# Designs tried in a protein design chat: miniprotein binders against q93zb6. Part 19

Target 1, 365 residues: q93zb6
Amino acid sequence: SSSSSDPLLVKAAKGQAISRPPAWMMRQAGRYMAVYQKLAKKHPSFRERSENTDLIVEISLQPWQAFRPDGVIIFSDILTPLPAFGVPFDIEEVKGPVIQSPIRTEEDMKRLHPIDFEKLQFVGDSLKILRREVGEHAAVLGFVGAPWTIATYIVEGGTTRTYTVIKNMCHTAPDVLRALLSHLTKAITEYVVYQVEHGAHCIQIFDSWGGQLTPEMWERWSKPYIEEIIHAVKKRCPDTPIVFYINGNGGLLERMKGTGADVIGLDWTVDMADGRRRLGSEVSVQGNVDPAYLFSPLPALTEEIERVVKCAGPKGHILNLGHGVLVGTPEEAVAHFFETARNLDYQTLFQNHVPAEKAEPELVV
Key: E = the ipSAE of ESMFold2; O = the ipSAE of OpenDDE; V2 = 0.75 times the mean of E and O plus 0.25 times the DockQ between their complexes.

## First folded at step 7 (miniprotein)

Design v6 (at its last look DockQ between E and O 0.46; V2 from the best seeds 0.00; counts 0 for: pae E 2.1 > 1.5)
Fold by ESMFold2, look of step 7:
Parts: structure tokens; C-alpha cells; sequence
Structure v6 (fold): chain B 365 residues (1-365), chain A 81 residues (1-81)
């Protein structure tokens, strides 16, 4: 069972009694911070910043030093593990990710091999350092991309607006695509376990392209592989919560529950009360303040944070944005978000939901 | 006992899940019956948890009541339509 010394975020993910929701932000380290901009000027290669242990640690700790979030996510990319199983990639200034040798045929599949952690030592080393630096005060988070999302990059050769190659492949070469997804599932599973073994308290799965599939296509081409990852990871890492997030997930919430994830991350377009009602009692939720509220007056931001927390309920909530932090976000607003979260108290927030004629439960968490 | 309270909580949880499925299928009258029963059972669990002074069981029972009332309001809205 979970230790009482677990970080607050781990306790929330498991639905345990706590006095306030933990908070962290997707993309909390990044270009909205002046300190990151200065570091990026000195080290202009994204591959260097995301693949050098010292830089990863420095960048990951920038929001920790400034704001003291309840979670510290490793600075990395969902494509980072690709070279470790046979898929080299570059990140070009204008195009973004580029995979020069896409995998589209059975012959192309021969370039894949089992994941080689010698090529990923910077991830493991960084996680160990982050765990030591934050101590008991925050959870360290690792993350991966879901097999469908990774396969989309590999098949398309980079970022896509249309998904035409992989969607065509669903019809013209389904056996090759299934083989690719199965290989990715195995590699990603091992990479999740690797991150846990090297210090991650919690793992987030991103299916960045999953929200653009119809629900029936998502059930066929994404969900089964995510289920397999979660099943294998829970068997090998039973104490590690899994958070599952999809961009544009309003039409998928009930189906996402079926993956076995401990926490469902809601994007900003979903009403948190509706999401909670639709997901039921068996899972925790993460999210889902609209990042645009970080540009609002601070009192309005406070009101929205409190509204989201009240809508998520008195347990099983990880406070977050419903999307990554936007470039240009004022650092003062991010600081205010975390200060507001630290000062919340569930007992105060939920005292008014018990009718006057009923005995009010004592919320002592 | 804590085991007795946990059994009531699990019964309420199962009723609430069944009510949620019925509501999804459009079976709002049956869903309302089950959600109301879930509230009754979770309320009893809350009373027993309070008597036992167990803050974790108190929170769990309260959470189920809170969630059941959220579902009930949606069902009642649908029945009015």
C-alpha cells in the first residue's frame, strides 16, 4: 500500500485523503520564463537541451526554484527515445521534428530493434538527480507518447496537419501498422519502467494525436496499445500512478477510463463537473484550467482555480492546466497559480455542499 | 467496524456505477432509483464512519454522496426535458 511519506501528488493520484490538491503545469519549464530564454540563447539546440544531463536538470528545476510546484516533470520530448530503438530524428528550426527514414513498409520495419538504454543514460541520470533535489517536497514525473502518437510521427516523417499517410496505412497496410504499434508498445513499456526505476514517482502518457481520431478509430488503433502499456507497467511497478492525457479529449473520456489509467487528464474544453460525472468514482482527474486564464487579472485567475477545484470534488484531483503553458504567459500569473493552490483547503471549499439538515462529514485531510 | 463501513461504501459505489451506465443508455427513471439508493447507503456509511472517527472512511463516504448528487442532478435535468 502507499506510504504516508509519498509526495502529495502521488497520494492524490491514488485517491487518498489529503488537505488540498497538488498542482503542476504541463510545459511548466519553457519559453515563457526569462531564465529559460537566457539558457536557450546559450544552448540553441533543442536536442542538446533535452539530451544533456546538466541542461535537463537545470531546465527541469527552473519552475521548481521559482514556483515550488507539487510535481517536477523531466525536461524531455516524446520523441527522445526514438534513436534508442532504431529511429533517428532531427529537430529543425522551422519544420520541427524530422524523421528522414519513415517506417511505412515491412522492409522499413527491419530497422527497428529493442530499446537500448545506453543511448538514454541522460534520462536516467537526470531523473535520479531531480529525485534527490526535490526530496520529499514534490513528485518527479516522467512521461511518454502513446504508440499511436509516436507511430504518427514515424510514418509521416514529422509533424503533420493532415495525418494522411498513417490514416491511409490503416486501410492499405493494416498488418504493417499493427506490427509497428506493437513494437512501439514494447519499447514504450520498457521506457516507462526505466524512468520509474531511475526515480520517477508518476508517469504521464500523452496521446497528442489521439483526440483527432474518431472514437471508433481511437478504440481500434490507440486504446489497445495504451491498455497493454498500463497493464504491463502496473504489474512491474505497482506503486506508480499513471496519468493519461489526450489533446481534445471531450468525446473520449469514458473510453479513456477503460485503459486502466489511475488519472485522466482533462483538456480545457471539458467542463470539469461534467468530466467528473462522466468518469465516475474509480479514477482521479487532472486539470483543467484554461491556460488563457494566466493572462487574466489575478483575482479572476483565483476565482477560476477555485471553481475548477470545487468542480473536481474533495479527493482525487491533480490541479493543472488543461493544456501546456503558453509562450508569453506572465511569470507572476504562474507564481500566483501555485500560491493559490498551496493555500487551498478542501475542508473550507466543500463545507457548503452538505445540506443544513444533514450531519456534515468531518473532512480532516 | 471498518470492514462493515468499507462494505457499505463498496455497495454504494457499485450502485452508483450501475446508475451511471443506465443514465448513459437513457434509462433515466431506473438510474434515478439506483442513485437514490446509493445516496442512502453512502449516508449510512458516513454516519458509521463518523461514529468510528475514521477520517479516511468519512472522506470516502462523503465523496460518493457528492458524486451521486452530481449524477442525480443531471438525471433529474434529463427527466424534465
Amino acid sequence: as target 1 above (365 residues)
Amino acid sequence: SPEEIKKLIEEARQLLEEARKLAYQGDYEKALELVQKAIEIATKALELAKEAGDPELILEAFFLIWLAELLQREIEKKLKE
Scores: ipSAE 0.541, ipTM 0.859, lowest interface PAE 2.1, mean pLDDT 90
Fold by OpenDDE base, look of step 7:
Structure v6 (fold): chain B 365 residues (1-365), chain A 81 residues (1-81)
Amino acid sequence: as target 1 above (365 residues)
Amino acid sequence: SPEEIKKLIEEARQLLEEARKLAYQGDYEKALELVQKAIEIATKALELAKEAGDPELILEAFFLIWLAELLQREIEKKLKE
């Protein structure tokens, strides 16, 4: 049942009648904001910032306070749940994520255990607080990494450019890799449900490394596990929209539609109108302004936002960037993006054919 | 009836999906015929939805027309190449 109280973003994800596209940005909380930089100087560890309830909430609310996006994503990492199922990791300043003991053998798999939510209480508590703080004015967004993406970090021992170890395991140790992916699928399914139960209105699945596979390898090694997660989550949380995002997904769109996700996230290298033609009427889209446009003159940014919204059409669009906000992005450009989004009207953009949503009461700032 | 409108919307959706597949296969002539038929059916659905005052059915029918016109323009471009 479409509750009249669903956030604008949830309505868009479900393809319901709304007056404008909801807007949020990947990495909308981040180093481009002076308030984040100040906090990050006080709390220099990324793990400290992402695993403490007060800091998570404060950071997640920085863009809410500054820009009033229609989506407030929890400040976290796709690797955050790793310690909760037996994979310790570090974040090094230069290397990024480091997993000291990769999982590559059946013996290594014995270190894995079911996900322990006592170790993730800071995520649940943060989502509850965020849900209270934003009220009915925004959707709280949870997120996870896809099993293939998480497995890539675990098998490679951190960030990779070649993916040679995990791609080789597809041939040399397929049973070990399937066991790992199946374990991750269960853990991630429970973690998605946990996030929803603690106040996430919508979940984004990031298969960030799925775009590095051939389409055939993606269908074999990533897609089935994503389908399993989405199916299990939809059975337990039928009213929660799922956004599925892959960076560099232009060759995978039709395959991504097959996962059962409610929204397909597009990167900026996909033409939005082409994306709509290819995906059809049964799935919503998210995106896809190039993050580099936030460095352009504000009129050019406005024109590009309007172009993307017009190309996405009058239904089932979540306005976003095609990827995360870049370091050095002017805060004024981000403010302008959200202001532009709030001033959009589908009746104006698509001439008299979209039913007017009852104007949500303007947030009196 | 709302059920009749939904039936027309579903028929238009099926035609549009078939047209998309045909266009992808390079059968642009047949794809164009199906897209035009989808637009016709979805237009009828839109009129009936407006008469019924159902905003969700109005939006669904309109969105199908918009998608069909978007596909039509691409097909027509390919037929001129």
Scores: ipSAE 0.706, ipTM 0.893, lowest interface PAE 0.8, mean pLDDT 94
ESMFold2 (binder alone), look of step 7: mean pLDDT 89; pTM 0.874

## First folded at step 9 (miniprotein)

Design v10 (at its last look DockQ between E and O 0.44; V2 from the best seeds 0.00; counts 0 for: pae E 2.3 > 1.5, SAP 91.033 > 70)
Fold by ESMFold2, look of step 9:
Structure v10 (fold): chain B 365 residues (1-365), chain A 108 residues (1-108)
Amino acid sequence: as target 1 above (365 residues)
Amino acid sequence: SEEELRRLIEEALRKIKEAIELARKGDPEEAIKKLIEAAKRLLELARKLARQGDYEKALELVQLAIEIATAALELAKEAGDPELILDAFFLIWLAELLQEEIEKKLKE
């Protein structure tokens, strides 16, 4: 259980009684905000923006200052820890992530070493500052990429649409791939604990490429490593909820529950009521307003938020988008989303699900 | 797996009897928790049966789960325990959501 001083988001993740769902947004700090665009113009390198403590804190707090979300996620990247265990990378304007020395052979594996937190001091320092700045008014969130997702970058050398190198390794060098995934599992586990120790209230695991695997491949090459991370983290950090999100997760929902995550994040293509029926009572849910609704008239956005919350049930829901905020999203719509969420009341929304007991006869004029 | 279904229903009935005995001993909180656990297990089984296309059996289990969760809700209200009230209410809500889907599938 948790203390009464836990942030609303932590209480929701644990399925505790609360009066409304907490809300935050994936990519809530980003290019849709004018203040971010001005900062990014002054500091055009993404690596600089994501690896300098002062910039990380400033960017992370931009949506806090503007919208007062119930969660403040550290501005970072799932690839940020890679240099700390022997995998240098860069972010190029056109190509995106580039892994300078891919790992594809047993010889390549020798470049890996245990995670070195001296190279990640900016993460720990940033989390401590965010925790102090938001106080008891919001949860601070950390995040990691899942071992399969990280392995796809390390093996492919960057982004790909086909995943042909890592898929080939499943057949031609399975022992090397298993060793890589095992190393990543250990490094990611320590990195989760590091973020919790430095201030994170909640950790989200992203298996960004998990939805592109068949369910059978996902259960072979991703799930066991995620399960190991969650098991180890829950032993060392028993009070810290874990949110698990996969892009394109409609075919994987029941399998995702098997990892032991506290919260399953639904993407926007999954009907929330269907997700709730499939996942049952033992886990909480996050999501899943389609980010395109932020371009709709504000009354339509309100109706969709209320529909999603009604479909998610009277507890165990973290309101979010089904994926990150889109470039070009009006800031007024984001503000409206958070204001709507703050004004929700479960008692009002779920009155019709209360048993008829104690119902009073209606007096009609 | 008719034998497995019968065994699981018998297990649920044992938990209900245990809850009644706990309530008689003046431990209503533990009795309520046992009823909630029984309802959860019935709903999980109903969900599995519905995925297999066994909608008639799934509906039977959902209806039983609603009865048990309703009893848990009434006891939780008498005890004045807001967490147990919410837990019981959530199960009723989820069971009704499942029932609606199963009934829709039976018409198809």
Scores: ipSAE 0.534, ipTM 0.812, lowest interface PAE 2.3, mean pLDDT 89
Fold by OpenDDE base, look of step 9:
Structure v10 (fold): chain B 365 residues (1-365), chain A 108 residues (1-108)
Amino acid sequence: as target 1 above (365 residues)
Amino acid sequence: SEEELRRLIEEALRKIKEAIELARKGDPEEAIKKLIEAAKRLLELARKLARQGDYEKALELVQLAIEIATAALELAKEAGDPELILDAFFLIWLAELLQEEIEKKLKE
């Protein structure tokens, strides 16, 4: 049956019986790795690194080669599809993302067009190669930004701390903002399906800026568009788990469950047991070790991993950090995290209450 | 009266046990799935009541959910279905986590 060949991460996302939690890290490819720093010196442009197939594959496989995570996420950006639907952007070293021509009016909306996948071939080709390179040993992870998060960059003209322009548009230009969010919802839905068709086993949706809304504003301006994406993707790709992540989501957990996501990603400020009590049995969880623990003595890191895994329970957990790996994190601590995860056993952790994986009957030939 | 609620709960439990026995004679897998779904619903209701501050009723529903999920676990073990065993065990574990929270709130 097709279920036996699923990667460990996909089984966990579906809430299937497995021996241990699968593990991966947000930003597991990044500046903390010496191999990444060496490559980034050779290729100083972030867009060059994230929009070239060979570089994407090389960078995405750096953690795979070093640590053998259960999940290999494509090296990309949530803004990568913007040029493919009519929004050019730049990445400046100090400012981060810059959109020179924000969209704030109906006239500005005329610049948007349907997503053009000819401009995104480097993503599709990279996912195919990654799927081949990891085989059955890991899940290939795709990802996208949520419509509200992407709209925030487009409307603000880049990174913001106040979100004043887009929050004001909720009141001053609600029809323009709804039109933008609806356009982004369609484009992102097609982009998720495109990633799955090219080899992503699982998709993570990042609503990175959704946590900056009031719960009411999030339910009005973010949630409906995420629900639309998830529903459309579930119809077209029923076997693909969807992870939904918001940084600072402690006030939104029950609302996040309502999106239809298979997995809710928790940040480290949420108690894992509280998250489980609030979310219930019908959704899996991801997370949520504080990235700062990777700077702690290895025994303290081990104890925290075990604590988080025990608090998550024996079903439907993807072990991760609560956010991305920090710059300056020791590579040895990341190695230890993945080694610890591989050595976990739910039968030991939960005192033999977990069913043993049926050992495949050794065909005594 | 507290005694009348207790009698109603005991009668409900008896009816559930009888339903379990009847279902066990027919389709054990479907019986287990139905029990698991019943326990899930009770836990969801208990969570709602606890959020409303009705900790006493929430505790009663959690306890009932544990009993139903325990019966489902026993049946799943007899059937030798690993997924149903895990589902039932996970419900018990979640119910115990909710029970601990409710019991803390009742002591405050």
Scores: ipSAE 0.656, ipTM 0.851, lowest interface PAE 1.0, mean pLDDT 93
ESMFold2 (binder alone), look of step 9: mean pLDDT 80; pTM 0.767

Design v12 (at its last look DockQ between E and O 0.69; V2 from the best seeds 0.00; counts 0 for: pae E 1.9 > 1.5)
Fold by ESMFold2, look of step 9:
Structure v12 (fold): chain B 365 residues (1-365), chain A 81 residues (1-81)
Amino acid sequence: as target 1 above (365 residues)
Amino acid sequence: SPEEIKKLIEEAKRLLEEARKLARQGDYEKALELVEKAIEIAEKALELAREAGDPELILDAFFLIWLAELLQEEIEKKLKE
C-alpha cells in the first residue's frame, strides 16, 4: 500500500495512538485577528470574502501562519451552498443573512433544484490549495450545516429570536417541511462528498439550531436527516472522519452518538469527564475549553487546557474550544493555547506506558 | 497472542456498554458487577499487551480501564444516595 501518513487530527478522530491531542479552534480565522480586520476593511462584503478563492485561502491560512494549528478549516459559511440549489441569500449589515424568498409552501418548493457545483467552484478550488499549502502538517477541514439548521434559515428568512415559523410549520405543514428536509439532506450529502473529493480530510457538521429543540423534537426533526447524511458519506468516503457539533448539547449526547459520527464535539456546558462516561469507548470527543478562558491569565489557561485533556482521556480527543473564538480575544492567548497543546505529552499526563514506537516523530510518548 | 488480547478487549468493551445501559436505567448494582468484571478482563489484556510490547493494544486496554473506573466512580456515588 502507498505510504500515506494521516494528519494528527485524523488519527485522533479514529482513536489511534498519538503522543498528544491535536488542536484547532472553531472560528480560528476571524474578527479577533488584526490581520483579518485589515483584510475585511479592504473587502467589506462577507459574500466576497467567503466566495472569492484568493480571499478564502488567505483568510483560512491566517491562523495557520500565526499559530500552526493541527487543523485548518476552510473560511466559508453554512449558507454558502444555498444558491447552488435554488435559494439565493443576501447578508445585510444589521440583520445578517436574509433569504428574500423563504420556502414555506409546496409551491415555494418548486424553486429547489439539484445542487449545481459550477456555482461552488470557489469551495473546491480553495480546498485544493489549502491541502497543498499545509501538506502533511495539518488536516484540512470542510463543514456543513445540518438539515434542520439550514431549513430554519430558509423557512424563517434569516435568523429570528424565536424561530416560530419553522416550529409552527412542524404542526401546520409537516409534509412540506419533511420534503424540504429531505431535499436538503440530498444536497448536503453531495456537498460533503464534493468537499472531501476536493481536499478535505475531515468534515464537521454543525446543527447550530438543534439545541433549541427538545430532545424528542430533535429526534424527530433533525437526527434522522443527519443519520442519512453520515450513512451516505461513510459509504462514499470511508476514510473521512465526521465531527458532529451542537451548541448546547448536554441533553443530546447519547442521541448524537446514535447518528454514527466519529467525533462528538462537546460544548463548554458539558463536563468532559461526564461526556466521556456517557459516550463510551467507541467514539472520539472534541472540545471543550470555555473560550472565556482565553481572557484569563496564561497560567490559568494552561491549567484549564490540562484539566480538559486529562478529563478527555489518553486517546480519541481533538482539543478545541466549546464554541467559537470570541471577538476581542487576545491573539497572544490563542498562540499560548496552541503552544500549550503542542507541548502536551500523554505519557506525562496519564503516566501511561505507551512505547515510543508508533508515536509521531516530533512528539515522542 | 494478539488475537487473544483483542478478544479480551472486545469482551471488556461489551461489558462496559451493557453497564452503561444498566446505569442509565438505574440498575446500579448490576451495572457495578459488569464494570468490575470489565476491569478484571481489561487488566488481563493490559498485562498481556505489555508483555507483547504492542503500543496500540496497550493503549486500548489502558483506555478501557480508565473509562471503566470513571463509570465505576459514578455508579458507586449513585449507590451511596
Scores: ipSAE 0.614, ipTM 0.889, lowest interface PAE 1.9, mean pLDDT 90
Fold by OpenDDE base, look of step 9:
Structure v12 (fold): chain B 365 residues (1-365), chain A 81 residues (1-81)
Amino acid sequence: as target 1 above (365 residues)
Amino acid sequence: SPEEIKKLIEEAKRLLEEARKLARQGDYEKALELVEKAIEIAEKALELAREAGDPELILDAFFLIWLAELLQEEIEKKLKE
């Protein structure tokens, strides 16, 4: 039974009738906001900001207070659970994430243990608070990295541009890599369920590095583990929509549909109408405005938002960027994006062919 | 009946999925025939859904027409090349 109380974003993900697309942005909390920059000067460590409940909640609510998005994603990192299953990491200002002891051998695999949620209480507590603070006015979004993406950091020892160590392990140490991916699949499955149980309405899976594989290598080394996660989560949390996102996914869309995700996230290099033709009626889409449009004149941004929404069609669309908000993005452009999204009407956009929903009572501001 | 409308919607979905497979195989003529048939069925479903006053069925039928038209445009472009 679709509860009449589901947030607009959850209704869109489920392909229910709604008056407009819900909107949120990847990296909507971040360095482009002056309030975030002030907080980051007081708390200079990214780990300090992302692993303290009060700071997580404050940062996650900065976009909520400023822009009233239909989705409030928890301020975290895809690497946040690593210490909870035996992989310590640091974040260096210049290099980004650094894993001092990469896992590349069967002996290195002995360092891994089941995920310990006592080390992740700040995530659970933050999600509970966020769910209370936004009420029924927005969806609280959880997220995780896909096993291949997390394994890439663990094997490479941090950020890579070449993926040479992990891609080589597919041939030189395939059993070690399968063992790592299987361990990560279990840990990530439990972490998704944990986030849902603590108040996430929707979960996004980021396979950020999956788009750097050949389609064949992605089907072999990424897809099966994502399918396992989605299947296990759907069994435990049947009412929770799962968004699956890969940056650079134009060659993978049909393969991504096969994972069982409710929503496929598109990057800006995919034509939204082509994405709809390829994916069909049984899956929702998210995206896909180019983040660079937030630097354009506001009329051009409005036109592009309307174009993307019209290309996505009247059902099962979550309006987003094709990737995260860029550093230096004007806050006024982000405000305009969410204002434009709130003022969209599918009846107007699709020439009154869409049923009139009963107007949700205007939130008297 | 709502069940009849749902049956028409499911038939249109099947035809549209088959058309998409045929188009990917390069059988654009047969894909176009299936798309046109999917539109016809979905239009009938939309009419019946409007008469029933069911907003979800109206949206489902309209969305199928919209998707079929998008696929039709692509196929017709390929047939002119």
Scores: ipSAE 0.753, ipTM 0.914, lowest interface PAE 0.7, mean pLDDT 94
ESMFold2 (binder alone), look of step 9: mean pLDDT 88; pTM 0.863

Design v7 (at its last look DockQ between E and O 0.46; V2 from the best seeds 0.00; counts 0 for: pae E 2.3 > 1.5)
Fold by OpenDDE base, look of step 9:
Structure v7 (fold): chain B 365 residues (1-365), chain A 81 residues (1-81)
Amino acid sequence: as target 1 above (365 residues)
Amino acid sequence: SPEEIKKLIEEAKRLLEEARKLARQGDYEKALELVQKAIEIATKALELAKEAGDPELILDAFFLIWLAELLQEEIEKKLKE
């Protein structure tokens, strides 16, 4: 029995009857918010902000307090678990992530160890607090990077635009790369389970760099490891929806469906109706408003939200952006997005939609 | 019965998936026939689900009709090209 107590976002992910799409935004906590900028001035290190329980909780709740999204994602990074399995990294203001000692050889692989959760207690503690603070009013979202995406940072030594080192390793050191990806798959699987056990209602897997592969290379070097994670997580946590997201995924949708994810995240370059035609009835979708629309006049933003929701159809949609909130986004536009989402009704949008019990608007007393 | 409604829904799903496969192969005429049949079956499922008062079955049937109509529009566009 689907518990009547599941958050709206979890119900949408499972394709259950609901009155409106749930809404959240990638990077909904971030530099666009004045409260975040104030906090970031006090705590200038990104690692300090993302690795301290009190700061993680405070930052993660900033959007919750301001906008009441249906999803509250933990403030973290996909690289946060790296030190817990033997890969130190730094975040430089200009360069972003820096891994001083890339892993490219069998000898470099000896630095890796099983994931140590004593080093990740701030994630577990934060998820428990967030679950308590939002109660039944929102889903707490955990997230991880996909093995290929994490391996890209580890092999390249940080952010890359060309992916030349890791793409070359597919040909020059395939056994080393397979060993790395297999190690990451195990570590990420345990980290997903850890997040669920500490209060995540839903997990998003980011294969942010998977979209830079050819479809063949993605099927060979990314997909199998994502399938392994999803299969292992579903066996251990059968009630936890998994969202799978790739930026630039228009060529990969049919392949992404094969991973066993409950929700496929679309970027804004995919037509939502085409996404639905291609994916079919057995998978939910997330997205996919262009983050640039948050700079448009509010009426144009409303029209685009309604368009996306109508194109996604009456079942299994999580309203989101196609990617993270941009720096400089007006807070008023984000507020308007969530207000618009809360005011949506599938009965109004779709003729002959069944009355789902309107969750009574909790009177904000 | 709920079981009969579920059977109709599963039949409509199969037809819709086959139609999508045929459309990808360029057999738009046969794809259109299967989509129309899927809509017919899903419509019957929707009526029965409404009579049964099952909100999940109603939603499943309605969503299949909606999705089949989207595929029909694409196929009909391709047949006019």
Scores: ipSAE 0.734, ipTM 0.907, lowest interface PAE 0.7, mean pLDDT 94
Fold by ESMFold2, look of step 9:
Structure v7 (fold): chain B 365 residues (1-365), chain A 81 residues (1-81)
Amino acid sequence: as target 1 above (365 residues)
Amino acid sequence: SPEEIKKLIEEAKRLLEEARKLARQGDYEKALELVQKAIEIATKALELAKEAGDPELILDAFFLIWLAELLQEEIEKKLKE
């Protein structure tokens, strides 16, 4: 709100006048990059890479050094805060996250405690360094998982395709599940504020498994907890925009607006023009180039980027993929994406728009 | 005046939101009437904002016109069905 020195991404999130959309990519640091692969070979433990300040900073800055995105997201995991409130986890190379002691009963709930930031100093330290390194040239992004998504990991004990344990808990132990979600809501709220206080300009909330719920179930078991987080964070951090993203969110868009998020992230299965019509003028949008376009010839990628930006309108857009960068993506295509974004100009892109009742020669900013 | 322009923009927003609600309910003829009125009001706001040289109000008015036309296209498609 007191924002004349804000990075471009923050201005876009707030719907302010800017000359082009900022761009960044979900998973922009990762296995598609040769430099990441070399670092991961030297440091094969994901927990080490995501919990050592020097490694976090190096990895987070790899896409910055190569591509100069408008946003630099901290290299981390939505599960990173779990040990800080009593839930140990591991990340195995093939299985992914493993939670050896799931929480499914009231007795299990006794292992939870208030979040302990002494266990998360590497996050705070990394965010401060990233903020200094990118200066005013990019926004630093922090992120969290939404309570339903985090609860799913904790209840299931890891990654799931069926969600059967947590869905069964909705019926067999609903009071335990609500208590778990309430605890997570408090912990995640504090963790968002912690990231903002240590340098994040913007926070993205991922409800990675929220799209697997019917809209009615999402309204019951996810939305209220997200609303509580956003309300509390906006009160304590009024200058910090919040981006909210759900995998598979076509059926939820209008409901997502109801959370109070500043920006709704669209996955690539939603037509951006449809999303913009459905969401209206009160929120900004993020997305939503299909990551598969990074495998297309570069002119086709350029055309899709321009199409998405035209569909999102002349303000309130953060250009991104509709999902994370895929393994195997050519680095040349990622570079082209960011170069294309830097060369966009809203005045040029929209200057030929003719309102239905009159003709105008140019868009004026 | 800036206050007059902001009032026009807010009225256009209100009409557009009402039109969106009517379109979701299937009341496409009434929704179209409100969208067309929103375009008219936002166009007036755009003209006044350009005369005032206010870039934020210019963008706000233009964005509403642009968004209203997207909604109008969908409503007109539905009316042909």
Scores: ipSAE 0.529, ipTM 0.859, lowest interface PAE 2.3, mean pLDDT 91
ESMFold2 (binder alone), look of step 9: mean pLDDT 89; pTM 0.870

